# VHH binders against Profilin-1 (pfn-1): the designs that were tried, part 121

Target 1, 132 residues: Profilin-1 (pfn-1), of Caenorhabditis elegans (q9xw16)
Amino acid sequence: MSGWNAYIDTMTAAAPSIKRCAIVGAADGSVWARTEADNVFKASEEELKTFVALFNDVTQVPAKGADIEGVHYVVPRTEESLIFGKKENTGFFAVKTKSAVLIAVYEGPNEVAAQVRKAVESMQTYLNNAGY
Short names: E, the ipSAE of ESMFold2; O, the ipSAE of OpenDDE; V2, 0.75 times the mean of E and O plus 0.25 times the DockQ between their complexes.

## First folded at step 16 (VHH)

Design vg75 (from vf2 with D109G; framework vhh_4orz_3)
Fold by ESMFold2-Fast, scan of step 16:
Formats: structure tokens, C-alpha cells, sequence
Structure vg75 (fold): chain B 132 residues (1-132), chain A 123 residues (1-123)
């Protein structure tokens, strides 16, 4: 995946506690880039299609939670363009841009969760400004 | 003032059951996700169960199928039903609250904590 892998690298460099992440199309969940090899983001095409559809009405998500890579996360909080999932020492942040959804799965304590959110939101801002 | 007060702890034999309660006051309980965490002697505090403000829930693998979390918004309480208790469940159990609608600064941690209730499971 030309070019888009550089954004994955930027996010993981900014927050080393990101274990796996992906950039997917907001309309269909198609993968534009994902972490690979030992850190491969394992979500299926069908799961990603379901996941990005959650942004059509984020207010319904905390009642049902969200599934990423076959793992169910409780969603304590959503905002217009943010879904936050929590499971023990792991979690995810997902943010929507004009044409993409960024998903970052992380492991670690509260400090690293804050770093991951900052990295994902910084990339969200960058991509929105770039017209994506 | 915001308060979380745990109750229901005690001494029980292995294989027994206990129900813990957490009574909340001083905030809009229905806007908060609620969690139970525990700290055993000589161990770090660990997460046990979580229930969102909207009712979805999850459990740590160590307690799955033995513990049940529930909430009663009319009474401002969250409870933890603990079945098939084992000596390794011996710990101080803490109730914690997470504001589901507050600023982004609160998204990575719990906003309020109780003082805990002791659970002791004899072999």
C-alpha cells in the first residue's frame, strides 16, 4: 500500500504502545493501510464494514459495544467522530475523518492510553486538513 | 460531594458466594460507566468487570462465567454477584466510575474511586 503505510508508521512512532492499527475507508471499511508481520491488524473485511457503520450513529454504540479483531470491547464514551473502547489493560481509539477511519489498538496503563489518543487525533487533524 | 461506598464483603468458604454493592452519590449515576477492580495481597490492582452507562458489560478472563455485574439506575447502585469463589479471589474490591460525557482528558482513566471492601475466601 503506497504512501498510506507512512501514516501508520507516523502513528506508531508517536505512540509506541499502539500494538496494531489501520486506516480504512469511512464508507466501506476497505483497508488502505495496516500494521503487518508480528503486529498484523487482523480484522476481517466484513468486521471492518460493520465497524465503520458505527459512525453513522455513535449514540447507539455504548449499549452494544464494538468488535475489533474478533474481540468485544465495552465502549464507555463516544463523540461525533470518536469511539473509545476498553478491555482490561487493552483498548482502542477510532476516529473518523472526511473519508477515512483510523483504528489504533493499544496495551498499557492510563499514561499510554492518553498518548495513543493524542497520536490518533493528531493524524485525524492532519488527514482532514489534507482533504481526506 | 461525590462518594462511592462499597459493601457486601466478608469471609466465605471456597465454592461459596458473595454479592458486593456500590452506592453512588453526588453525581448523575446514569451518565457514568462503572467498574469493579481488586487488589490481592502482594499483587497489583487488577480490573474485574466493567458496565457501560448504557448496559453493555465485560469481565476479566479470571472471573468470567463466575461473576456477574449489574446496575440499578433507580437506586444509584452497581453490584457484583460472585459465585464459585476461590482462595485466589481474596482481595480488596474497589468500585470505580468513569464519566461517559466529560472532556477528553478523562477518557483514559477512572474519575472516582471507593475505599474498597475486603473479600476473604478460605481454602
Amino acid sequence: as target 1 above (132 residues)
Amino acid sequence: EVQLVESGGGLVQAGGSLRLFCAASGFTFSDYSMAWLRQAPGKRREWVALISYAGDYDYADSVKDRFTISRDNAKNTVSLQMNSLKPEDTAIYFCAAFDSFDSGDSTYGYDYWGQGTQVTVSS
Scores: ipSAE 0.569, ipTM 0.775, lowest interface PAE 1.2, mean pLDDT 87

Design vg76 (from vf2 with D111N; framework vhh_4orz_3; at its last look DockQ between E and O 0.83; V2 from the best seeds 0.81)
Fold by ESMFold2-Fast, scan of step 16:
Structure vg76 (fold): chain B 132 residues (1-132), chain A 123 residues (1-123)
Amino acid sequence: as target 1 above (132 residues)
Amino acid sequence: EVQLVESGGGLVQAGGSLRLFCAASGFTFSDYSMAWLRQAPGKRREWVALISYAGDYDYADSVKDRFTISRDNAKNTVSLQMNSLKPEDTAIYFCAAFDSFDSGDSTYDYNYWGQGTQVTVSS
């Protein structure tokens, strides 16, 4: 709760193409921080619980895709702690740390995706090193 | 040599159907997610459909319920069945391939593109 919104601000400053993002608990999908106001991240607790469970076996995700904010994304790539989703001119990166999942939904052409990935991976590294 | 070769384009009347094919060679097709994009005269290229290497798929809202993407890994092909065609569907249609197992962290764009096939829908 306290201070977690500063990490949201850090990610959006590093990659301005991020439109909505959240930091959620890896075990249950509970929201620790999210973008607010005009860019509010709107995923239900039930959807987030389902989403974080995808990290139990990311190799199964490309066959079924992933749902965020009621929107279905095809998942063309996963890595051990990363899920990449794509839809039209939008997409997401989600990365898992020891106790959190970072989700960043972005808009723009495929060229901006690398910047978004770097922003979430930098935060993933920071939080892992901080014990989260 | 990597190649994506589109076929099946042509002229059709509004309400008609066309089936596009994309034949892939020179890479392990089953490791790639495949997409169809289109570009109408004077407009930017837009995404039409995507199918993952594992078979999940999605469509742009403008073509949902009219177009069907499918793949055949044994034949190294991806196809796009286009039904209920409209004049607004007139464009050059491109096949594109995305490496789903590339662990590189610097690019999330399509690795390979076809030259495109023209689809013209008359009123």
Scores: ipSAE 0.776, ipTM 0.884, lowest interface PAE 0.6, mean pLDDT 90
Fold by ESMFold2, look of step 17:
Structure vg76 (fold): chain B 132 residues (1-132), chain A 123 residues (1-123)
Amino acid sequence: as target 1 above (132 residues)
Amino acid sequence: EVQLVESGGGLVQAGGSLRLFCAASGFTFSDYSMAWLRQAPGKRREWVALISYAGDYDYADSVKDRFTISRDNAKNTVSLQMNSLKPEDTAIYFCAAFDSFDSGDSTYDYNYWGQGTQVTVSS
């Protein structure tokens, strides 16, 4: 677990519709790992700080939506530790662990959403069990 | 039985306006996020607009500033005001409902669809 980038690779391999993703600190949005190179996750530090704070009360998010990478997403559903956002043929799933937030931005019809959700929730479970 | 019934479609000249309505029944409307999608001949179904159960909304870039989505929870309706219509807006327009509170093994996909209403925009 000395390199967080391996977890990025695991999520993108598990759900090929994921175009960009990141693991960020739950307290401040600091980037622990992200997709790089031609698929750079481009959210700013200020944007990520605002984004992770949404998990302080996920029930408020559907009324205002969520912004990531400069894109506004309508949030039609949240769960205790999960936010789902939609914009056109794209979306995101974000899940919170004990100390991190996992963010996966995908492209494709809603049929691929289940695969993306499974990929991020599997990693959420793994990191929680590892104490993160 | 759940029903979503679209109305308000028709033939209109380019530059004109139409207002679509979707009447919902058979479920607790206020628990659902509502969307409009459209499908032109020979093309894939395209997301047009979405309004969450709590009121946030957004639009496809191609219709932004021309279309307005709104919902009326008292009447169980969602509507789409379409202004400055263009020939490329010609499509069957579908209303769709997403259960915002169906946690668990949800697919995160629309639960219900209407049969659609035709919009034809002539040059």
Scores: ipSAE 0.741, ipTM 0.886, lowest interface PAE 1.0, mean pLDDT 91
Fold by OpenDDE, look of step 17:
Structure vg76 (fold): chain B 132 residues (1-132), chain A 123 residues (1-123)
Amino acid sequence: as target 1 above (132 residues)
Amino acid sequence: EVQLVESGGGLVQAGGSLRLFCAASGFTFSDYSMAWLRQAPGKRREWVALISYAGDYDYADSVKDRFTISRDNAKNTVSLQMNSLKPEDTAIYFCAAFDSFDSGDSTYDYNYWGQGTQVTVSS
């Protein structure tokens, strides 16, 4: 169990609507930590490589969307270090740190999204301050 | 004043087609992602389709390959072509707008809603 697993636990505890979560390398999409057991984050290495590259130009993402775990999400909103995807009663928040991308897939109505964002952004801030 | 006005609903036989339109006014349409949602009697409102402000789109599994969402920024309209309609598609269909540039921390819901248009599919 790596130290990164603790950060996964922190995010999932902060937002119960998060179903799956991962911390990956911003450069190559390598998985540093992810939810496991009944809530395994299942994105492939190839998919994650493509996904993290979206942060090279987030302004283009809404035109093409984003794929996670073989599921296509419409991306109605991006910020410099944030991608928000939406699909039916699910969605995801992805935020970029200095060296990592945090991905949280959630399930629920739109009202749960704010809590999910707060959880991942809190972790983003923490990791950035820690140099990651 | 912000307005979303749906049209094109009505009664149709199973297997038939309808095309819904939503005309938007009072806001910068091109800055908003647009969605169609529907609510059947006694059921919760459900997501049908979403098209981003930049043109990417997706559908609920129940309507995939039957429905097509499109937008015309020049006319400030979003449409929903509904083919191969089924009785279970019977619902009030709503057009909704989602601000794609809102960085608010507390709200990730649709900003504007239409009044809805009734779609009834008979057996």
Scores: ipSAE 0.877, ipTM 0.927, lowest interface PAE 0.4, mean pLDDT 94
ESMFold2 (binder alone), look of step 17: mean pLDDT 82; pTM 0.821

Design vg77 (from vf2 with D111E; framework vhh_4orz_3)
Fold by ESMFold2-Fast, scan of step 16:
Structure vg77 (fold): chain B 132 residues (1-132), chain A 123 residues (1-123)
Amino acid sequence: as target 1 above (132 residues)
Amino acid sequence: EVQLVESGGGLVQAGGSLRLFCAASGFTFSDYSMAWLRQAPGKRREWVALISYAGDYDYADSVKDRFTISRDNAKNTVSLQMNSLKPEDTAIYFCAAFDSFDSGDSTYDYEYWGQGTQVTVSS
């Protein structure tokens, strides 16, 4: 059955430069779905609880950055429901819906970052419209 | 006119130190994240260090614990302290700026670049 894993598949199909991604609960960081096997999303339960709490006040995030999968990212920009992290040839986009946070880690030049952002924002819109 | 002007490059022996400066003008410096990148002969430009408009920073693994990035918003400068220099640090060093309050353009690239300053480390 499809379940939440179908949304992971949709995002990675839309932006093949997504190396790893997850859909987690906005309240507690509980994993609803994530990439697995060769592309396993490796964030701990404790890290995800800390990460989703960043959305309680995104304006504080650029001063301290964000940690995903034990990797520290500088956050050059936030928007109300979006955190953007940057590191060397990698980065992430994370977006918040009513009930979920979508996290996509990508690898590649800045041209692929735009595609990844579009994919996560499209999914954000879809999930918000579905009541999540 | 927007300008980023690098200085402080030069020739130094392995194990030595240099401090690079980038002077910014023509934009609201405090709204921008600042980066140092470098390009060695025959290689692609690579990221070295990044500092957000709010002060968080990070380094490429190859320079971690040797280089320190800092910024002075009152003077519109970002600097890179380079210690324990190695011959493989030889490159042109570029200063670059990323707008932290841009309205969400899809480019996600550095908006402004300096012309670079040459660093040569002898064995």
Scores: ipSAE 0.640, ipTM 0.799, lowest interface PAE 1.0, mean pLDDT 87

Design vg78 (from vf2 with Y112S; framework vhh_4orz_3)
Fold by ESMFold2-Fast, scan of step 16:
Structure vg78 (fold): chain B 132 residues (1-132), chain A 123 residues (1-123)
Amino acid sequence: as target 1 above (132 residues)
Amino acid sequence: EVQLVESGGGLVQAGGSLRLFCAASGFTFSDYSMAWLRQAPGKRREWVALISYAGDYDYADSVKDRFTISRDNAKNTVSLQMNSLKPEDTAIYFCAAFDSFDSGDSTYDYDSWGQGTQVTVSS
């Protein structure tokens, strides 16, 4: 939407297997930018508010999973600022920065997941260093 | 070495039920996420059900509301209760495991597989 669209473009260029992604506010899940048109990220405002709240206590997430775009993902593990989910041949990586949460939904096998994780973590580092 | 041994397969008529078991050894079972996958003749393996080390679970749309995955950490087993079986459920069923605390870039791939158990559903 705003200038944040450039970061969406950077992530999808770095990992082409990202099907949809968004950058949302860490406090409330408000959308700062997202993929649009044929790759529109479809999560509702209410769902995103619930999702970003998971970062308040990531230790509880593997027991209940996470919902993105109306799809339930099993979360095999969390790290302090990282939640990742799996469903069949799809998955997501979500990382928290100082002010934002980056969410990338991808499709593909294990090699694809590794590339998506690297792209998302690289952007997390960049935005944290930029003060976001 | 991780070992997974499936059992409980067999021949059943459409509408019937079977319960599959997977006995695990050689690793700390409670740290692993467990899955059931299946492979019909001439097709790729497809995911059926997944249960995390912490107990959350999910199912493929084709088996939702008919199959139930569960685990018993005291016995190092994961099981799949299969109800209302259909001919299209005919396949070899595999148990798979992956370390929920994997230190690699990807934690989603299945690191260990069993030999499988045949399920045949007749019409």
Scores: ipSAE 0.416, ipTM 0.678, lowest interface PAE 1.9, mean pLDDT 85

Design vg79 (from vf2 with Y112H; framework vhh_4orz_3)
Fold by ESMFold2-Fast, scan of step 16:
Structure vg79 (fold): chain B 132 residues (1-132), chain A 123 residues (1-123)
Amino acid sequence: as target 1 above (132 residues)
Amino acid sequence: EVQLVESGGGLVQAGGSLRLFCAASGFTFSDYSMAWLRQAPGKRREWVALISYAGDYDYADSVKDRFTISRDNAKNTVSLQMNSLKPEDTAIYFCAAFDSFDSGDSTYDYDHWGQGTQVTVSS
């Protein structure tokens, strides 16, 4: 089992509203770890390459949105290393570290979004401190 | 004080059209993403359409190709053009605003809500 999968497990335990999650390379979108089976993260390599490139200029993202798993999300908010996507009762948070992009797709009412963001940002801090 | 005021609802026959308006005041409208949600009798509130402060938009599958969301920043309004209405579209329609530049203890839910406008579609 990948050591990177343990980080995904930690994050989903902290925020149960996370339904699918992945840790991918910041330079190329290569998958390091992702949720599997009933919660499989279904993004293509080409989609992930496009997605991680959004972090090259996050200020342009709200005008065009973001696609994850073939689903288009409106992006109402970005920060230097964070992209928030929204679609009905689902959404995502993506954060960039030194070497990785962490993507968490969640399901539930908007009230749970802050919990998901906290879980994702805690992992971002951990990975940055670990040199990733 | 922030206010969102919906208008344009009413009774219409199936196949008809309505245009809803949401007038916003008390905040910098152009910094906010805007959404339309609806609540049918006996059902939970559901999202209908969303438009970012920068103009990207999306629709629920149930209204895709029938509804069009638009915004006019000079008039502080967001509109929802509803075509080919069905009895299943009967609901109270709500306008909601999301702060795109919120900071601090960031809330990722809608900051402001209107009171709603009733849409009734008869068969």
Scores: ipSAE 0.682, ipTM 0.830, lowest interface PAE 0.8, mean pLDDT 89

Design vg8 (from vf2 with S106W; framework vhh_4orz_3)
Fold by ESMFold2-Fast, scan of step 16:
Structure vg8 (fold): chain B 132 residues (1-132), chain A 123 residues (1-123)
Amino acid sequence: as target 1 above (132 residues)
Amino acid sequence: EVQLVESGGGLVQAGGSLRLFCAASGFTFSDYSMAWLRQAPGKRREWVALISYAGDYDYADSVKDRFTISRDNAKNTVSLQMNSLKPEDTAIYFCAAFDSFDSGDWTYDYDYWGQGTQVTVSS
């Protein structure tokens, strides 16, 4: 709820196809900010702790996939600080900064996926430059 | 020349089983995600199951616990084991492939398609 909510608003304005998103601590998965009300991000603290630990070795992720909000996503590819997953017409992008993980869940075809990726990568760059 | 060739379809009684095969050629099979989709008479094509290049997989809710997808990279084959078949499973079943590094919509965004194999489940 603190000032971190402004970054959630920036990402959703840049990519309207984001259905739900959150900014969480990289070390423990603690929620710093998330979408609320009709677009509430409903991952438990236990699930988020498990999820952020995937960034300790992203090369292991494609074989097992990733779970967000109780939904299993197939992970087709990872990069050093990027995990993305897919399920039918729904997907997510998650990026790690120095101290945070940004998670954005979206719905739609490849065009909206590309827009969501750009939005989270832009925020990742901004937060890294700000020392987060 | 890229080809996906399905086999194993046929007529079966409700509660029965069938195993579908898809033989792939003309591309680097191990780099591609493989999917099964189906189209019932008068209905839209729907996604059924997917297996990634790394072996993770997923199923549509309507077939979960009844169908099993697997792949054999040495034989360039993906298979779909269908158990406890219902009349509602009657459809043409298609094998499809997409580059695992270009994650499209699982409903229609595929690089390659087979011609399909008919599955008919009688009551």
Scores: ipSAE 0.542, ipTM 0.746, lowest interface PAE 1.2, mean pLDDT 88

Design vg87 (from vf2 with D31E; framework vhh_4orz_3)
Fold by ESMFold2-Fast, scan of step 16:
Structure vg87 (fold): chain B 132 residues (1-132), chain A 123 residues (1-123)
Amino acid sequence: as target 1 above (132 residues)
Amino acid sequence: EVQLVESGGGLVQAGGSLRLFCAASGFTFSEYSMAWLRQAPGKRREWVALISYAGDYDYADSVKDRFTISRDNAKNTVSLQMNSLKPEDTAIYFCAAFDSFDSGDSTYDYDYWGQGTQVTVSS
């Protein structure tokens, strides 16, 4: 278990409603770390390459939505470094750092979404300050 | 004053159709994502359909292929066409709005809700 898995553990400890998450390369979607076993993050290489490319122009995303783990999410909002997806009582937050994209898929009511967003944005800030 | 007003509910036989409307006022409708949710007696509220301000949409698996969500920004209205209705579709149907341009410290919840319209499907 290298350093990147420790960041996965930190995010899931901060927001237990995160069901699956990953840290991937911003340039190519290559997986640096992800949840495994019973909570395995199942996105394909092709899907992750497509997903990280969304950060090249987030203004296009609400018209198309975003796909993660073969599931289509409507995207109500984006910011330069944040994409938020929504589907029933599930959703995701994805944030871009200098060299990485953090993706957290959660389940639960919208109250837990705010907790997940805080966990992911806290990690985004930490990694950006560390030069990632 | 922000207001969402649902209409079009009623009693229908299984296999029938209804069209629900939600009239919005008091906010810039074209900047909001709109949703339909429903709640049956004694059950938790469940999401039915969502349409973004930019036109992407999705449906709960239980209503997929039977329901269609659409919006008319000129009329500040979102609608839900419900076909092939089943007794398990019986519920109060709520319209809700989510601000698509609020980048602040929102709770990532719906900002505005209607009071609901009753749909009853008899077997």
Scores: ipSAE 0.567, ipTM 0.772, lowest interface PAE 1.2, mean pLDDT 88

Design vg88 (from vf2 with S30D; framework vhh_4orz_3)
Fold by ESMFold2-Fast, scan of step 16:
Order: sequence, then structure tokens, then C-alpha cells
Structure vg88 (fold): chain B 132 residues (1-132), chain A 123 residues (1-123)
Amino acid sequence: as target 1 above (132 residues)
Amino acid sequence: EVQLVESGGGLVQAGGSLRLFCAASGFTFDDYSMAWLRQAPGKRREWVALISYAGDYDYADSVKDRFTISRDNAKNTVSLQMNSLKPEDTAIYFCAAFDSFDSGDSTYDYDYWGQGTQVTVSS
């Protein structure tokens, strides 16, 4: 068993445009691991609880958007286990596994977004295969 | 054919107002999120406002409380009301469309772009 912070390091190494990210419990938004120090992921417990509940029905999300770290994002697209948020030069991808939600906040142009999505979805596949 | 055609640009004095329109044709407008972006002389293109296909919207911090984005699905139009204009708002303004229901190999980039409309704000 490796610590959950190793998975954070793997994602940020795969997509350096990820500025902050976290792995949280799908049921309650409890933080399992997150970026720290100068790249600290600052979402509150209450905000994360609200955020993970969005995965109960992703089809409702584009009408209201999503809030991460006190920042509102328009959500132009969802898939069953994916929410994509967009704001100026920043955005996020969030994906749900059986037991976890992975959230990655990135900065940069749209070409960067594709790389971030790939990193997050690769980790989603890994964790699902590991039973998480 | 797919087209996004901007109109409403022009020259205005600081403190003035302009309303930009983007007329969309050739695609299912209701399924697309719509955005306004701008490019000032010598600068990179920057996002100004976004409205989702489902009606949520947001603005760049530099234009909050001054600009209002809206859409009219019956007319296939998105508009940008620009109030309290400043010289730093001088730019070419582009309308762009993002397919919100593309489930395939689509990118997270805009699918369609207009040619842009020039906005010049004099001091």
C-alpha cells in the first residue's frame, strides 16, 4: 500500500499544467490526499461535500455550474463520470471512481486541458481497476 | 454551412456602451455553449464571457459588472452588452461555439469561430 499522495504526484508529473488537485471520498468529499504548500488545494469540507453530490446526477450540473475553492465554474460538458469546468485561463476536470472523486484544477490554453483530462482519466482507470 | 457572424462593433468614447451580436447558422445552436473572446493589439486572445447551453454564465474579472452575456435560442443569437467601456477594452471581439453534447473524440477547444468585430474605445 502506497500513500495516496503518490497518486497526486503521478498526476501532476503526467500533466504539469495541473496547479492543484485532490483525491476525495465519493460519498462525503473527505480529503484522502491533495497538493500542499504553494500549490495547496483549498476547498472546504462543506464545498467538497456539495461537489461530490453533483455526481448523483451530472445532467443537472450545466444549468448551475460548480464551485471549487470558492471559484464558480461554468460546466459546458458532462459525461456519466466526468465534469468539466471552464473559467478564463483556468478550469478543472473531475472524475468519479467507485469510491473516490479526483479533482484537478489547471491553468493554460485548451491544448493543456486535453492533457489534464488524459492524466485524470488514466488515474481514474487505475483506481477503478484497483477496486477504488 | 456553419457560420458565426459578429456585428455591433465600432468606435466609442470612454464611458460609452456598445452591444455586440453573434448570429449563428448551420448547426443546432441550442446544443452549444457560446463564448465571447477578445484580442487586443499585441496581446494574446483572452476569454471575456461564457454562457452554457443550459443557461449558466460567467465573466472575466476585468469585465464583471460592466458586461452582460445573453442568448436567444429562438433567433440563434448570442449577445454581449458592454457598458462603462474603457480604453483597455479596445480589441477584436470573437464569438465562439463549444459542442456540449459531443461524446466522441472531441477536444476541449471551441468548434466554431466568427471572424471578429473591432471595438475601439478612445480616451
Scores: ipSAE 0.687, ipTM 0.826, lowest interface PAE 0.7, mean pLDDT 89

Design vg89 (from vf2 with A60K; framework vhh_4orz_3)
Fold by ESMFold2-Fast, scan of step 16:
Structure vg89 (fold): chain B 132 residues (1-132), chain A 123 residues (1-123)
Amino acid sequence: as target 1 above (132 residues)
Amino acid sequence: EVQLVESGGGLVQAGGSLRLFCAASGFTFSDYSMAWLRQAPGKRREWVALISYAGDYDYKDSVKDRFTISRDNAKNTVSLQMNSLKPEDTAIYFCAAFDSFDSGDSTYDYDYWGQGTQVTVSS
C-alpha cells in the first residue's frame, strides 16, 4: 500500500543528484507521487497540466522553453518522449510513458546530468513494461 | 575545423556598453544552442546567457534587463549586447555551443568553446 512513492524512492536512490521529482498523469498532469518534506516538488497542477501537454509535440518545445516549479528552463534538446531543460547550474529531465510523465529536477555540474537521465529512463522503461 | 571566435571586448567606464560577437565555423550553427559564460579573476566560470537553436533565451538574474543575447543564423554569429556595465561584470567572456540534435555520447555539457574576450569595466 505504499503506492507510487516507492518509484520516487527508487529514482532518487539511483541518482542522488536529483533534488526533486514527480510522477504525474500524462493526460492531465495530476500528481501520482512526488518528493516531499525538504525536497517537496512544488509545481501546481495547473503548471503540470501545461507541462505534460508539451509531449503532444516535443518539436515545438525548444522555441518556447518549459516552466517547472515557477522556473523557466531553456530546452536545448528534445528526443522521442524526452524533454531536457537547462538553467545555470540546475536542470531537469522529463520522460513520457504510456500513462505517466516522470520529471526529475537536479542541481549541480553537468557531469551529473547523465546519471539523472539514466535513472529517469530506467524508470520509464520499467513503467512502460508494467503497462503505465 | 570547428572554431568559435569571440570579439568586441575592451575597457569601458561603469555605465558604458559593449557588444560581444562570437563567429562560429566548422559546424551547422543553426542546430546548436549558444551560450555566453564569464570568468572573473579568482572566481569560478559562471553562466551569463543561453539561446536555443529555436530562439528561446534566458539570463543570469544579475544581468537581466542589462544584457541581450541574439543570434544570426545567416551569419553564424551569436551576440551579447551589454548595457549599464558595472565593475563586477569585469571578466573574460566565452561563447559555447551545445548540439541540439546530436544524441550520441553527450554529457549535456557544451561541445565547443571559444578562447574568450576580456571585458574590463571602470578601471
Scores: ipSAE 0.691, ipTM 0.829, lowest interface PAE 0.8, mean pLDDT 88

Design vg9 (from vf2 with S106Y; framework vhh_4orz_3)
Fold by ESMFold2-Fast, scan of step 16:
Structure vg9 (fold): chain B 132 residues (1-132), chain A 123 residues (1-123)
Amino acid sequence: as target 1 above (132 residues)
Amino acid sequence: EVQLVESGGGLVQAGGSLRLFCAASGFTFSDYSMAWLRQAPGKRREWVALISYAGDYDYADSVKDRFTISRDNAKNTVSLQMNSLKPEDTAIYFCAAFDSFDSGDYTYDYDYWGQGTQVTVSS
């Protein structure tokens, strides 16, 4: 079966405005699952290693922003387990669970962003409750 | 009351430079992200540059490497240094602010706007 890809499918079904997303290991940024085909998530393994390390001290993130798929996003604020960023009409939400980081890149106005955030936070809750 | 007041606009020849200023009052400036947007005649408003409360910044591709945004929290000002100006940069330039701690789902949805300053670039 799909294993971790089933969770990717669940998130993209819940928020159709997600252009690309991935589930990666919180310790090392290793890819567990990502969107494929026309919507392939293209972040490098080195970029993801750098990105997940941001959760070690989220208070430093707004000063430097975050890079995903070679795109620099300004991060206006962070929460203990949530980083979000924006660049023109694109943005991302990333949340940390016990052992994973979920990253969703979207395109659209702020109303779309609210739906994407809800989908990512719902999956975060589900995975934390499942021990991940 | 909240105010954003732009200054520094004017007429300049292609290849020239201008520096725009935005003076802010009536809110805790250091907690807000600041942006510059512009509207050309007959066009929709477009984003130009942003600087977060913490100092990170970004630019639209059309102005990257030519414009520089900066802020001075002690003076409650944000500025935009515009170099290598082109006729396509002709527009009214607006200063805008949003609360970085209140952005949540409305990231980059601006709480406050200035009235704008005209920039005209002649060929």
Scores: ipSAE 0.399, ipTM 0.649, lowest interface PAE 1.8, mean pLDDT 86

Design vg90 (from vf2 with A60S; framework vhh_4orz_3)
Fold by ESMFold2-Fast, scan of step 16:
Structure vg90 (fold): chain B 132 residues (1-132), chain A 123 residues (1-123)
Amino acid sequence: as target 1 above (132 residues)
Amino acid sequence: EVQLVESGGGLVQAGGSLRLFCAASGFTFSDYSMAWLRQAPGKRREWVALISYAGDYDYSDSVKDRFTISRDNAKNTVSLQMNSLKPEDTAIYFCAAFDSFDSGDSTYDYDYWGQGTQVTVSS
């Protein structure tokens, strides 16, 4: 069993509105861990390679949006290491660490977005401090 | 004074078209993503269309291929072209704005809302 699955469990416990999430390699989008079973994160290898490359220049992302699991999200905001996608009752937060990208897809009204953002940013801080 | 003012609503027959406008004032329009939401009688508000400050856009499945969202930053307006209208499109249509450069940490809700404009589609 991968130790990385424990971080998936930590994020989903902190923000129950996360429906699917994954930790992927920042360089290539390779999956290190993801939600499984009925909540399996379904992004293809090719889609994840494209997605992590967005962090090379986040300022270009709001003009074109982002695709995750075959769903197009408008990206109304980016920060240096954060991409936020919005689609009314669904959305995602993706954050980049030194070696990884954390992606959390959530479902629910915008009021739950704050909990999801906090969960992924807390994990981002933890992994950066751990050298990842 | 921040304002979003919708116009263009009215009564139309099924299969017809309407164009809604939202005029924005009191904030830097080009920094905001703009959305249209609607509320049908007896139902909760639902999202219809979104356009980012940078021009990317998306639609709910119920209106995809029938509605077109656009913005004009020089005039501080966002518009919604509604074609092939159905009785199910009957609702009050609201314009809403989201600050794309606000560094606020907690909520990604809409910052400003209009009062709405009534669209009634008869069969």
Scores: ipSAE 0.569, ipTM 0.777, lowest interface PAE 1.3, mean pLDDT 88

